# Ledger of designs, part 3: VHH binders against Serine carboxypeptidase-like 19 (SCPL19)

Target 1, 268 residues: Serine carboxypeptidase-like 19 (SCPL19), of Arabidopsis thaliana (Mouse-ear cress) (q8vzu3)
Amino acid sequence: SLLVKSLPGFEGPLPFELETGYVSIGESGDVELFYYFVKSERNPENDPLMIWLTGGPGCSSICGLLFANGPLAFKGDEYNGTVPPLELTSFSWTKVANILYLEAPAGSGYSYAKTRRAFESSDTKQMHQIDQFLRSWFVKHPEFISNPFYVGGDSYSGKIVPGAVQQISLGNEKGLTPLINIQGYVLGNPVTDKNIETNYRVPFAHGMGLISDELFESLERSCGGKFFNVDPSNARCSNNLQAYDHCMSEIYSEHILLRNCKVDYVLA

## First folded at step 1 (VHH)

Design e6 (framework vhh_enristomig)
Fold by ESMFold2-Fast, scan of step 1:
Structure e6 (fold): chain B 268 residues (1-268), chain A 119 residues (1-119)
Amino acid sequence: as target 1 above (268 residues)
Amino acid sequence: EVQLLESGGGEVQPGGSLRLSCAASGFTFSDYAISWYRQAPGKQREWVSTITSGGSTNYAESVKGRFTISRDNAKNTLYLQMSSLRAEDTAVYYCAKLDEYGWYSLDYWGQGTLVTVKP
C-alpha cells in the first residue's frame, strides 16, 4: 500500500493519514480492488471503522471521500476556472471514524479484473467480493480487527450494503478468519453542501461531457462562475441555467453521478 | 493571436512585497477568468489564484491573506499583489487563460516572471 501525502487541489501536505492500495480477490487473484483509507483524526486505534460503498458499475468511491463524509470538500462558492481547490471540512466523519472507501465492482475507479468473467458483476457477486476484500484487508491491517465495524453507502447501494453485511455475518458464522467485528450498516446521501456542490456540478458536467462546450462557455460568461442563488434579473444567466437543467434532467434520472464517477461521457 | 506578458518579478527579502502584472492581448479580456500559476525549482506548476470575469477571487491556502489578485479590464491587465513573502514563494510566476470552455486545459501561458525571496 501507498501513503498519500498530497492531493491535486489541496495546498501542502495532508493533515490526515491517507493510504491507497490494491487487494487481490477471487480465485487466483483475478480481481484487483482499489481502496482509499482515511484514519480517524481523533483516535484511530479505538474509533469505529466503516467501509463506504457507492453503487453501480463505473462509480468511484472517491465521491464518498470528496462529497459524502470524507475530510475534503470543494472550496468556495465560485467556480474558479482551474482545478477546483479542496479544503478540510469541519464536519467530516473522519474526525471520529476510520473510513475505508472501496472501489467496487471491478471497473469502478482503479479496480480491474484480469478476465472477462471476473469483470462481470451482479449484486450477489458484489456482496461476496466485498466480504472477500474485507477478510484480506484485515489480514494486512490486523490492528483494526477489534474496532467496531460498519458498512456504509449511499441510497443507491441500498441492496448491496445490507447484503454485504449478511455475507460478513454468514462468513463469521462459518468460521472464516479473521472474524469481522460487524456492528451494522449506514445508508446516506453523499451530499455535503448543496450550494457549493451545485456551483461545481456545472464545470463537472462539462468535464464529463454531459453538456456542450457552447453551453458551458455561455454559463461561465453570463453567470461569472456562480451558478446558484442567481439574481432573476440576470436573464442571460438564468436562461442558460434553465438550458443546463433541461440538458441534465434526463441524465440525472439514471443516477449517473452515483454510477459513473471518474467515467467520461461524451454527448452531442 | 493570444499574448500574455508577465512583469514585476525580482529579488526581495523575506517579509517584502512585489506586484506582478500580466498584460493581455488578442482576446476579449473581460470575458474570461484569468489565473496566476507558479513553478518553483524542482516542482510542477501549481495554481496560485484566479479571478473570474465577474470579479470573484480565489486563492491557494498557502498565499491566502498575503496575496491579492485583481484585474483592470480597461487596461486588459491582471495583477498579483504579493506581501509577507516567504522563501517558499520563490518561483517563476505565470499568467494563464483557460480554453474557451473554461474546463479542459489552460489555453495560453505567458513567458513568466521570476520572483526570488532571499534573506
Scores: ipSAE 0.000, ipTM 0.091, lowest interface PAE 22.2, mean pLDDT 70

Design e7 (framework vhh_enristomig)
Fold by ESMFold2-Fast, scan of step 1:
Structure e7 (fold): chain B 268 residues (1-268), chain A 120 residues (1-120)
Amino acid sequence: as target 1 above (268 residues)
Amino acid sequence: EVQLLESGGGEVQPGGSLRLSCAASGFTFSSYPISWYRQAPGKQREWVSTISSGGSTNYAESVKGRFTISRDNAKNTLYLQMSSLRAEDTAVYYCARGKYRLYGSSYDYWGQGTLVTVKP
């Protein structure tokens, strides 16, 4: 796992503890699930621990961290396009809870599968993978085993969240270790504009050093600042977004904070 | 103190041309994407065109090839050159400032609009 001490767009060191990492699950470690973990700002050792599942196409676990219930938000009217400016939020759930933001299933955010079979997903498979992820995660974070544990998610996760709780409970009854101190689940519906969130992914990748300045400038120029629902008549923007997608798909095979992407592309 | 003031609207015959202007004040004009929207009688507001702070342009399919958006940062002014006007182009045209300095996906300030009427 990696301790993240600073983020692009946030001035100075982070006033909360942020960890990121991968957890191998499935047969022979065929699936790598990525997470962001924010410790409670009050009392991490005793405060509740919640896993937060994001839903909807194109919404990564960073949505929860930055928009829904995490410690950071974008400063919209100060956005300069090169690095999204970030500020603290006073309504963050991380003031009183430890939150583990999971990117699931494989193919969501930076989570990936090593084989075609492992990449294939269903609601039932995702529920099982979440349980497997948690059992493995608690082995690496034994200090949190005794904290009251909750499964949370947005409205799109309504079927997955209760199903994951059932899988955890059944595993506990069967004596699977470590025993998870499951207390229940929470469903919410964040008020964040999905289009703004989606449009910030490209600048965020650039701010993280994951794409080149040249590619970012080409994307900004050809797409007019709009990176979602692109007009099919805008072939240059579509081609540049394909180059972006190719770059990002290569990065997901490695930890995002340890790698930058060099993309060979040509603009005719 | 942010202000957007449209002008140049009027009556024109089908096939005619018209140039709209949007004068901006109270902010650093060159740093923001600016868009044109329109609202025809009895219809919802629709996007027409956007120009980014970097000068890249996008157009709604219905106006592509007929309308040209441009900006003059020295004059803090946005333009929409309209040609080959049709009856369906009849609408109140609005200038809108993108909320974020380099991206026009959402808007925080709108002008009061200028009426364009295309009639036979």
Scores: ipSAE 0.000, ipTM 0.110, lowest interface PAE 19.4, mean pLDDT 72

Design e8 (framework vhh_enristomig)
Fold by ESMFold2-Fast, scan of step 1:
Structure e8 (fold): chain B 268 residues (1-268), chain A 123 residues (1-123)
Amino acid sequence: as target 1 above (268 residues)
Amino acid sequence: EVQLLESGGGEVQPGGSLRLSCAASGSTFSIYAISWYRQAPGKQREWVSTITRGGSTNYAESVKGRFTISRDNAKNTLYLQMSSLRAEDTAVYYCAAETFYVRTGSTYFTDYWGQGTLVTVKP
């Protein structure tokens, strides 16, 4: 793995410990899953360890680091087309927990597969790959085997999180090594909160320059600031959201964030 | 939308070297793998080499040890360094980007192709 000392957009050295790396999984090692690992600022040796799964297949786990529960946030008010500036948050879960942000399935962030076939995913395949990832990760990080372990995720991961816990538990029962000290799971962003996050993403895309001022103003006017559960009879709002969806389906806001927040690797 | 523009083709003697370039633009963040293919006149297109966003590389058996694929992520440019060229390497070389997008929980794939660049190895 690599110890990361700085990030583009953040001035000076990082005041928390960040490691990144790959874990090979799948048949014949044809899938490489990338992770960001932030150690607890309090007591990494004993504090809980959580793997955080972000929403939607293909979503970068950097979104968890920036938006869900991590130590960094985007300074949105002054972005002007250069690398976006980053700042620390005081509400990070990494004040009291070690968090492993996994980019899964293959195609999410830096995670990749060696063939198109290996890129194909399903909920079941993803649950198995998460278990395989963890078994391999703990072999390389044996100092964390004893920490209480949790699986966490947002609303989309609500299907994956319980299934991953089940696979981990079944693997433990079957004698797979190392034994994972699974204590439970944490789910954030229930359906209503996912709608709130969706409502936020349109202004965020505008702030990042991913949609035009004209489209954003049209969305605000036609949709009245509500970009989810739109009345299907509101054709102007629906048409504007279709234009937004078309733009975002090609460029993915999560991938834009990952590109702008490239990791600066330092040998450790 | 991804656009690919190849350059660097030309004529070379057997045993010579050439470097091909492929500049990618547009929605390059959707690219999960980018490859070189080639097609000789009257023959089917064949795969030559692939590099993934993570930097993993693979090669067709016929070019292993002679060709090297690399990319410059800052420039969104793919390279194919060709050495020890043989008459059998004569072909139009294409770069191809494999992209994905996520819609309603499913992952879909779209491939984009460049226009090609001709490499001629004199017998």
Scores: ipSAE 0.000, ipTM 0.184, lowest interface PAE 16.3, mean pLDDT 71

Design e9 (framework vhh_enristomig)
Fold by ESMFold2-Fast, scan of step 1:
Structure e9 (fold): chain B 268 residues (1-268), chain A 119 residues (1-119)
Amino acid sequence: as target 1 above (268 residues)
Amino acid sequence: EVQLLESGGGEVQPGGSLRLSCAASGFIFSSYAISWYRQAPGKQREWVSTISSGGYTNYAESVKGRFTISRDNAKNTLYLQMSSLRAEDTAVYYCATHLYRGEYWFDYWGQGTLVTVKP
């Protein structure tokens, strides 16, 4: 695990604790699930712990969701062709809760599988993998075992969230260790405006090094800084957004942690 | 080919002590959590205690402070040290392990060892 001291778009050191890391799961440790962990700003030792499950796969989705309900959000319409500015939010859930953001299944964000077979997933398999992840994560973070624990997610995770709670409860009853202090679940949506969030995902991906400078500059020029509700007659912007989507899909490759995307759909 | 074999049961007086053992084979013992369950005549099977591969222990509230679970990885053996025994502790005690493989839980149970706390 790694403590993160700064983020693109935020000036100065982070005023909250952010940890990232991998947890190995599966029969032979052939699945590596990536997480972001934000400690409560109030009282991490006693405040609730919640795992937040994303509804959609991909780093752009998880990164946006983290900032939507975490301590940072995108500043309204302040994009000026540089890294998008971030601000602290007064409505962050991390003011009163510890939040563990899990990138699942394998292929979501930085999570990966070592074999093609292990990439195959179903709702049932994902629910079991979430339980495996949590048991292993608590072994590495025993200081949080006694905190009241909740499973959370957005509306896209409506089936996975209750199913994960059931798997955790069954595991506790079967004697799986460590015992998880499960209290229930939470279903909600990101607090950030969807259009603003979408518009900042492209610059954020560039700031994270996930897309090339060439692609980012082409997107800014052809799209005029607006990456949502694109006029279909704007073929240059549309083609560059397709290249962006292709690059983001490639982060789901078997053994990738960081890369610069290819610019396959941009024609000069 | 997972096998669990319990031993150490018997008759004991209230306030007495017994040590149960469970010999395990057919899996990498040191890598899995292992549990004790019990079932009294005419009653549902209930969980008693679990020990993780790392040595972390959990206990049912009814036995906390009186029972101690432990393991010897070199001998592939699980133990339950029972003290301050009560009539309500009378039951068949089962060793169990729950292995997760891919998408499924596989539950393995021993045949049990009888503990009788006589009045």
Scores: ipSAE 0.000, ipTM 0.129, lowest interface PAE 17.7, mean pLDDT 71

Design h1 (framework vhh_8h63_2)
Fold by ESMFold2-Fast, scan of step 1:
Structure h1 (fold): chain B 268 residues (1-268), chain A 121 residues (1-121)
Amino acid sequence: as target 1 above (268 residues)
Amino acid sequence: ELQLVESGGGLVQAGGSLTVSCAASGSIFSINAMGWSRQAPGKERELVAGITSGGSTYYADTVKGRFTISRDNAKNTLYLQMNSLKPEDTAMYYCAADRYVYFGSRTYDYWGQGTQVTVSG
């Protein structure tokens, strides 16, 4: 793995810790998956760890680092065909969480396969690859094994994210090592039902320490586990969701997937 | 190219034992997980046992305690030792292999043609 001290488009040294590297998947190492890892700026030893999956047609996971929930953003409309200028964002999730941006499947960003068969992908195969990536990654990063772990992704990852969580849970149940401290997942604008995505964000916020235990328990009781399309006459649930919105008001949790990601031309 | 060939099936009386085997040949170096699935007439195909190259095992609740999966890496052969067989165990047994550490009856990359196990009683 490599510590990255500067990035094209950002003036001076990075004020956060960024690591990049490859993880080999499969017995013969036929697939090499690339990642960007940003440590929490608050308390990396104990803050949540999240893997962020970027979907879409060949878009690099750097789009998550830049456009979704990371510490960097393009500086206005100043792109002129050279290295685009980058600036820090005040609403980055990396202020409170460690985020591992995975370039999957093979062919995304810097990730590659050594054979045609290994290059061929499906939703199910990608779920396997993510689990194998994580087991291998935690072997090299054992200091993060105890951190509460989450799987996150954008709209194109809506079907992959739940499947990856299922694979991780299945592996844990079977005694695969290292045991992954999986706590849940989050989806942004998934290709699945948006109401289901909304329902997952409340448990995710609680797991991330963004809302209190008391508020989460109140939400579970008053809303019956359903945090969307709430009956306005259910005043207790509605009031608790307003408290949830207030707690989240200073944290940008919305993200947009870019289909034609020009960031690959800057960093590749 | 990977090839899987099952053997050892047959007729056995309820309460008996049987061992089925699966010989792997060809491109075996990409295999991280192997398993046994079965399918009886009128039932869905189910994964009954799995093993990884590292030795971790899985068993379906229907066979846990009765079946034992093992692998001989030197011979590239997978085994399923079946004890205390029941009529409900009657099925075509398929050997499967995948390059990823995952156990799922419909997600394996490679499959054999199967070997029939019939339990009378």
Scores: ipSAE 0.000, ipTM 0.104, lowest interface PAE 19.4, mean pLDDT 70

Design h10 (framework vhh_8h63_2)
Fold by ESMFold2-Fast, scan of step 1:
Formats: sequence, structure tokens, C-alpha cells
Structure h10 (fold): chain B 268 residues (1-268), chain A 119 residues (1-119)
Amino acid sequence: as target 1 above (268 residues)
Amino acid sequence: ELQLVESGGGLVQAGGSLTVSCAASGSTFSSYAMGWSRQAPGKERELVAGIYSGGYTYYADTVKGRFTISRDNAKNTLYLQMNSLKPEDTAMYYCVAQRFYGTWLSDYWGQGTQVTVSG
């Protein structure tokens, strides 16, 4: 796990505590689930702890951190060809709660599986993996075991959120350790514009080192900084976005293929 | 190290009440999350109630509204007050204690106390 003290696009050190890390799930650690953890700005020792799940197309757990209920938001609504600027939001659930943003199942955000079998997912498997993740996470974060715990998510996660609560409760009933202090769930509507999110994903992936400098430069040149609603006749931009999708897909595929994003970029 | 001894089990008629207790010895009780687990013949063991060192509680859906877990740190004792008992509550009831030492989980269990609900 890594304590993050600064983020691309935000000037100066972060005024809140942000931790990121992986938790190994499944047999032989063949699934690695990635999380962002923001401590409450009020009273982390006693404030609620919530895991936030984001379902549906267009956004992973980072969208919760940046748009739905986290301390940061993109400044303005247009991408200008540089690292997107970030600002503090005037209201964030992290002012009153500790929030654990989980990228699940494998294939979401930075979460990945080491085998094709482990990559295969279903709603039921995801609910089970969330429970496994939490049991392991609390072993590493024992200071939060007594905090009242909630499972949260947007309306796209309607079946996953209550199902995860049931799975946690069943795990407690079956004697799985540590005991999770589950209190219920929270459903919220995402307050995000898909076009804004899509346009910022490419520079975000580059800033995080997930795509090469060459690919990012090719995307900027061919797409003019606009990565959504691309003119279908712009073959160079379209081809470079396919290269981006291929690279990102390799990271989240049946095998983790970090640093194998070697695609022929179309500059003609 | 922690040793747990349950007491208070017995025979009770359906609709009745019973309190089981768990006495802890050997180390600091207040640092442990405590719980009550039960197992009936031929069934899997299930956790019915838990109480953390900070006082937060958990209850299985099967016992919510009927059972109340509490702890007395001065007496090193855990309690489970069981009301509106049903024949389905018949089981051996086990006291469980858990705490962390860094990332190491200490997990202790008592030998159990039998609760039988008839009729």
C-alpha cells in the first residue's frame, strides 16, 4: 500500500490522507483488487467506514473519488491538452466518513486477474470477492474494525451493493474472520458527465504511467484533445483510440500485460 | 492468551427468555471484539451476535430484535440476552474473542453452553 501525498493536476500536497494498494483475492492470489482509501477529514477513528462500488459503463472507482462523493473535482468542464486541473470540492462524503473506493471485479480500473479462469466474473462472484477483499483489508487496517461499516454505490450497482451486504452478513454468520461491523448500505446517484469522464481518462492513464508517452502524444496530435464523440472520418484519431483501448485491455485481460503496450501508431 | 468459559444455558419453553454469559480470563478483555456463535447438530456454525471493543454491535437477521449482546469490561464478562426464543434457536452457543496485534489476528473460542428450546 502507498500513501499518496500529491496528485497530477493538484497544486501542492493533498490536504487529506489518500492511500492506494492491492489486495490479493482468490486461490493462490490469482486476483488483485485495487483500492483508493480516503480517511475522514473529521474523525477517522470513529466516523463510519464505507466501501464505495461504482457500476455501469463509463467509470471506475476513481470517478467516486473525483466526482461522486470524494474530495476532488476537475476544474472546469473542458480538456485543454495538459494534465487536467483538480480542485477541492465544497462538499464531500469524506468530510464525515472514511471511504474505501474498490475497483471490482477484475478488469475494472487497475484491478486484474492472473488467469482467464480468475478473470471470469458474475454478480455473485463479485459479491463473494468483495467479502474476501474486506476480510483481508481489515487484517491490514485493524484500527478500522470497530468503525460502523457500510457498503455504498451508485444506482447502477443496485444488485451488487445489497448483495455484497448479504454476503458480508453470511460470512459473519459462518464465522469468517475478522468480524465485519456491517450496518447496512447506501445508494447514491452518480453526479458525473460521461463525456467529461471519457475525455479525462486518456490524460489520466498517461499521468499514471499506464500508456506510453508515444501513444499519448499520438492521441493528442490526432484527436486535438477531444477523445469523445470523435468524427468517424478521423481515421488517425480513431485508430489511436483503438490502440489506447487495446493497451488498457491488455492491462485488464486474462493475464496482466503491463509494459506490453507496443502498438504501431498512425501518424500519416 | 485468553480463556473463555460459557454458562447460563439450559432448557426453556418457546416464547421464553434466557441469558448466557461468557467469563474471560488470562488477558485484557476490553481489547477484544466479542461474539456469540451457535451450532445445531447437522448444521454449520453461525455467528448470531458480535460486539466490538468500541461498543458497536452486529446481529444475524435470524435474531435481530430478539437477542441483545452486551459486555462488562470491569467484570470481563460477555452477555447474550435471548428473548422470544424459538425451537430453531436450539443449539450449542459458543463465546468467541478476536483482536489484532498489528496484522496478526488472535482468535479464541470457549467450549460452549447448550440452549434447548421446546414446544
Scores: ipSAE 0.000, ipTM 0.127, lowest interface PAE 18.5, mean pLDDT 72

Design h11 (framework vhh_8h63_2)
Fold by ESMFold2-Fast, scan of step 1:
Structure h11 (fold): chain B 268 residues (1-268), chain A 120 residues (1-120)
Amino acid sequence: as target 1 above (268 residues)
Amino acid sequence: ELQLVESGGGLVQAGGSLTVSCAASGFTLSYYAMGWSRQAPGKERELVAGISSGGSTYYADTVKGRFTISRDNAKNTLYLQMNSLKPEDTAMYYCAASKYIQLGYTFDYWGQGTQVTVSG
């Protein structure tokens, strides 16, 4: 892996830690997946770690770094092939989270395959490759094994993100090492079932220490693990979800971006 | 406030069985990833068994098929049932909790340990 100290268009050294590298996956190591890794600017040792998946063929994960939730943005409204100056964003998720931007599938950005067969992709293959990538990445970054881990992505990754979470969980159950501390997922403008996303919000908030153990216990008991499309006659569950919303509203007043996502995101 | 207290250790003959337990106070252990680690004299600490909040389990190759990790949510207690014990299983056994829901290699909270000695 390479520590990146400067970027074209940005004056001077980067004020955050950026690492790039390749991880070999596949039966013969015939797929090389490229990543950008930005450490949290707050507390990288304890802050959450999220892998960000950019959807669609030909789109680089640098889109996430530059446009979605990373520390940099192009100056001006349009990129027209001239190298525009880069600037720091005030709204980057990397102020409170470590974010691993994965270039997948092979053919995205710098990621490549050594054979034609390895270059072929499907949703299911991508889900397996993401799990393989993470197991290998954590071996090289053991200091992040204990950080709460999330899978994130844009709307085109809506089918991949939940499937990757399932593959990671199944791998943990099978005893694959290292064990991944998977807490849930985050989707921007998701094309998948909103009920699944909402059900991950509560355990995500609990895993992050954003709600108390007592509240989480009450939510699990009264709601039976289902936190969306609650029967209005289930007053116990509805009251507990109201308490959850109140608690999250209090956290919002601290102006933390990860705690104030209300449009199709896990944290509201 | 969070505390883990191990018990049930002792002297047992090779081929025998022993169950160690871990009582949790100050939190509900079913919402945490929990584990059992052991450390023998002159050896590094080893994770031997783990259980996630959802009930998924992990076992080290050295104990797989002989040890069983479980929890009783009503009693807020974690167990490790050890069968077919060998002298090599002699160690201080530590209960551990991660502040996270899923299993990981790193634990944040530890008990003081309970000694298990297996005689030949």
Scores: ipSAE 0.000, ipTM 0.112, lowest interface PAE 19.0, mean pLDDT 70

Design h12 (framework vhh_8h63_2)
Fold by ESMFold2-Fast, scan of step 1:
Structure h12 (fold): chain B 268 residues (1-268), chain A 121 residues (1-121)
Amino acid sequence: as target 1 above (268 residues)
Amino acid sequence: ELQLVESGGGLVQAGGSLTVSCAASGRIFSTYAMGWSRQAPGKERELVAGITSGGSTYYADTVKGRFTISRDNAKNTLYLQMNSLKPEDTAMYYCAAPTYEWLYSKGYDYWGQGTQVTVSG
C-alpha cells in the first residue's frame, strides 16, 4: 500500500490521509482489486468505516472520492486542456467517517485480472469478491476491525450492495476470519456528472504520469478535449483512445510503476 | 420529476404515538435511499432516520428506540412511526431523497413541503 501525499490538480500536500493499494483475490490470486482509503478527519480509531462501491458505466470509485462523499471535487465543468483543478469540499463524509473506495469488478479503474476468465464477472461473483477483498484488507488493517462497518454505494450498486452485506454476514456466521463488524448498508445518489468524470480520465491519467506527453497531446489534438461518446468516423481520435487503452492495459499486466508507459509519478 | 408530499402530522400528547407518511410520485422511489429530517423554528435541521432501497435503517441517537422508519416500494410511500413522543420532538418533519451525506445530516437532493408535529405537555 502507498500513502498518497499529493494529487495532480491540487495545490500542495493533501490535508487528509489517503492510502492506495491492491488486494489479490480469486481462486489463484488472478484478480487484483485497487482501493483508495481515506481516514476520518475526526477520530479514525472509533469513527465508522464504510466501503463505498460504485457501479454503473463510466463513473468509477474515484467519483465517490472526488464528487459525492469524499474530500475533493473538480472546481468546475470547464476543461481547458490541462490537469483538472481540485478543491476541498466542506460536506465530505470523511470529516466523520473512514471510507474505503473499492474499484470492482476487475476492469473498473485500476483493478485488473490476469486471465480472460478471471476478468469475466457477474453480480454474484462480485459479491463474493468484495467479501474476499474485505477479509484480506482487514488482515492488513487490523486497527479497523472493531470499527462499526457499513457497505455503501450508488443506485447502480443496488443489487451488489445488499448482496455483499449478505455474503459478509454469512461468512461471519460460518466462522470466517477475521470477523467483520458489519452494521448495515447505505444506498445513495452521487452528486456527479458521469460525462464530466469520464472526460477527465485521460487528463487525470496524464497528470498522474500514467501516459506519455506525446500520447496526451495527440489525444487533445484529435479528440478536441472530448474523450467520451467519440464519433467512430473520427479515426484519429478513436485510434489514439485505443492507444490509451492499450497503454493502460500494459501497465495493468505488470508492475504499474515500471512499464512502457514511461512517466514521472506523483504518488508518495 | 420527483414530488414528495408529507402527511399525518398533528397535535399529540407527550408519551403518545403518531405516524407520518410521505407519498412520492415519480419512477425513482424504489431505487433511492430515503430519509426523514426535522426542523424546529430557529434550530438546525436534523436527520432523524434513513432507510435504503433494500430496507436497512439509520437512526439519530435522539430518536433511536422510539422511532421506526419503513417504506412500501409498491405504494411509493415512506413512513415514520414515532413512539413515546416528547415535547422536544415538536418540529416540521421533512421527507427527503438524501445524497451520500445523509448519514451525517449535511445534504439532500430533493425535499418535501413538510408536515408539522406538535407534542404538548
Scores: ipSAE 0.000, ipTM 0.118, lowest interface PAE 16.2, mean pLDDT 70

Design h2 (framework vhh_8h63_2)
Fold by ESMFold2-Fast, scan of step 1:
Structure h2 (fold): chain B 268 residues (1-268), chain A 120 residues (1-120)
Amino acid sequence: as target 1 above (268 residues)
Amino acid sequence: ELQLVESGGGLVQAGGSLTVSCAASGRTFSSYAMGWSRQAPGKERELVAGITSGGSTYYADTVKGRFTISRDNAKNTLYLQMNSLKPEDTAMYYCAARGYWTGLYEYDYWGQGTQVTVSG
């Protein structure tokens, strides 16, 4: 893997840790998947780890790094036809999470296949390849194996993201090693409620710094770690979930990430 | 998928009482916050009463003290007990469901409505 100290378009050394590399997958290593890995600026040893899958025509995983949730943005007004200038963004998810941007399938960005047959892909094949990639990646990065792990992507990845989570879970059950600490997934704009795992949003929002430690602790205490099908007699849990909903609604309505909101909640 | 069906509407004299009901089918009812909204001809739709899965209630000032919202999770049914009805309570009454922790990513589920007419 290569530690990247500078990027074209950005003046001076990078103020965050960026690693890039390839992971070989397939029976004979016929597929090479490329990744960008940005460590959390807060606490990489304990902060969530997310793999981000970027879909859509003409967009690779670098679109997530630049346009979605990464530390860099284009300065369009200063573009002069050579290399577009880049600047730091204050609302990057990498302020509170480790993000692994995967270029998949083969043919995306720098990812490639060594044969025509290996280059052929399907949704199901991609889900298997993502699982294979992660098992190999964790072998090379064992320090992250205990971090809570999430699969994320934009709306173009709607089938791939939940399918990858299912494939990882099945692999864990079948005894594939290393065991992946999978906690859930996140889908970007627009979201489909049928494709979102309800119980993982609260710990994910906390890990991302979107809700306060106090609200998160109150939610865990009053709800016992279960945030769906709540007992209607448990008013403390229900009221704290309403506070959570209000906080998250305010954040997304303004497209502002990393904002902790303080709302009234019921103490246990 | 959650489906909501309202019933119990009808004609009632001013000062009378009426209970409207909402039967939920499909996904389990007990996890949803539930509410009653109404819309009179030529007016905006307004939230009249709400109840959380934990039983906490809300009432619009126009109905507070006269209307009571309640839920029966065993029967998957939401109720609105309306007392001391006034002609201005005449409206189509809609049942709605909203998921608690999923408010950001959940669509409101709505019934077809039940008509309440108060004559004086």
Scores: ipSAE 0.000, ipTM 0.100, lowest interface PAE 18.6, mean pLDDT 72

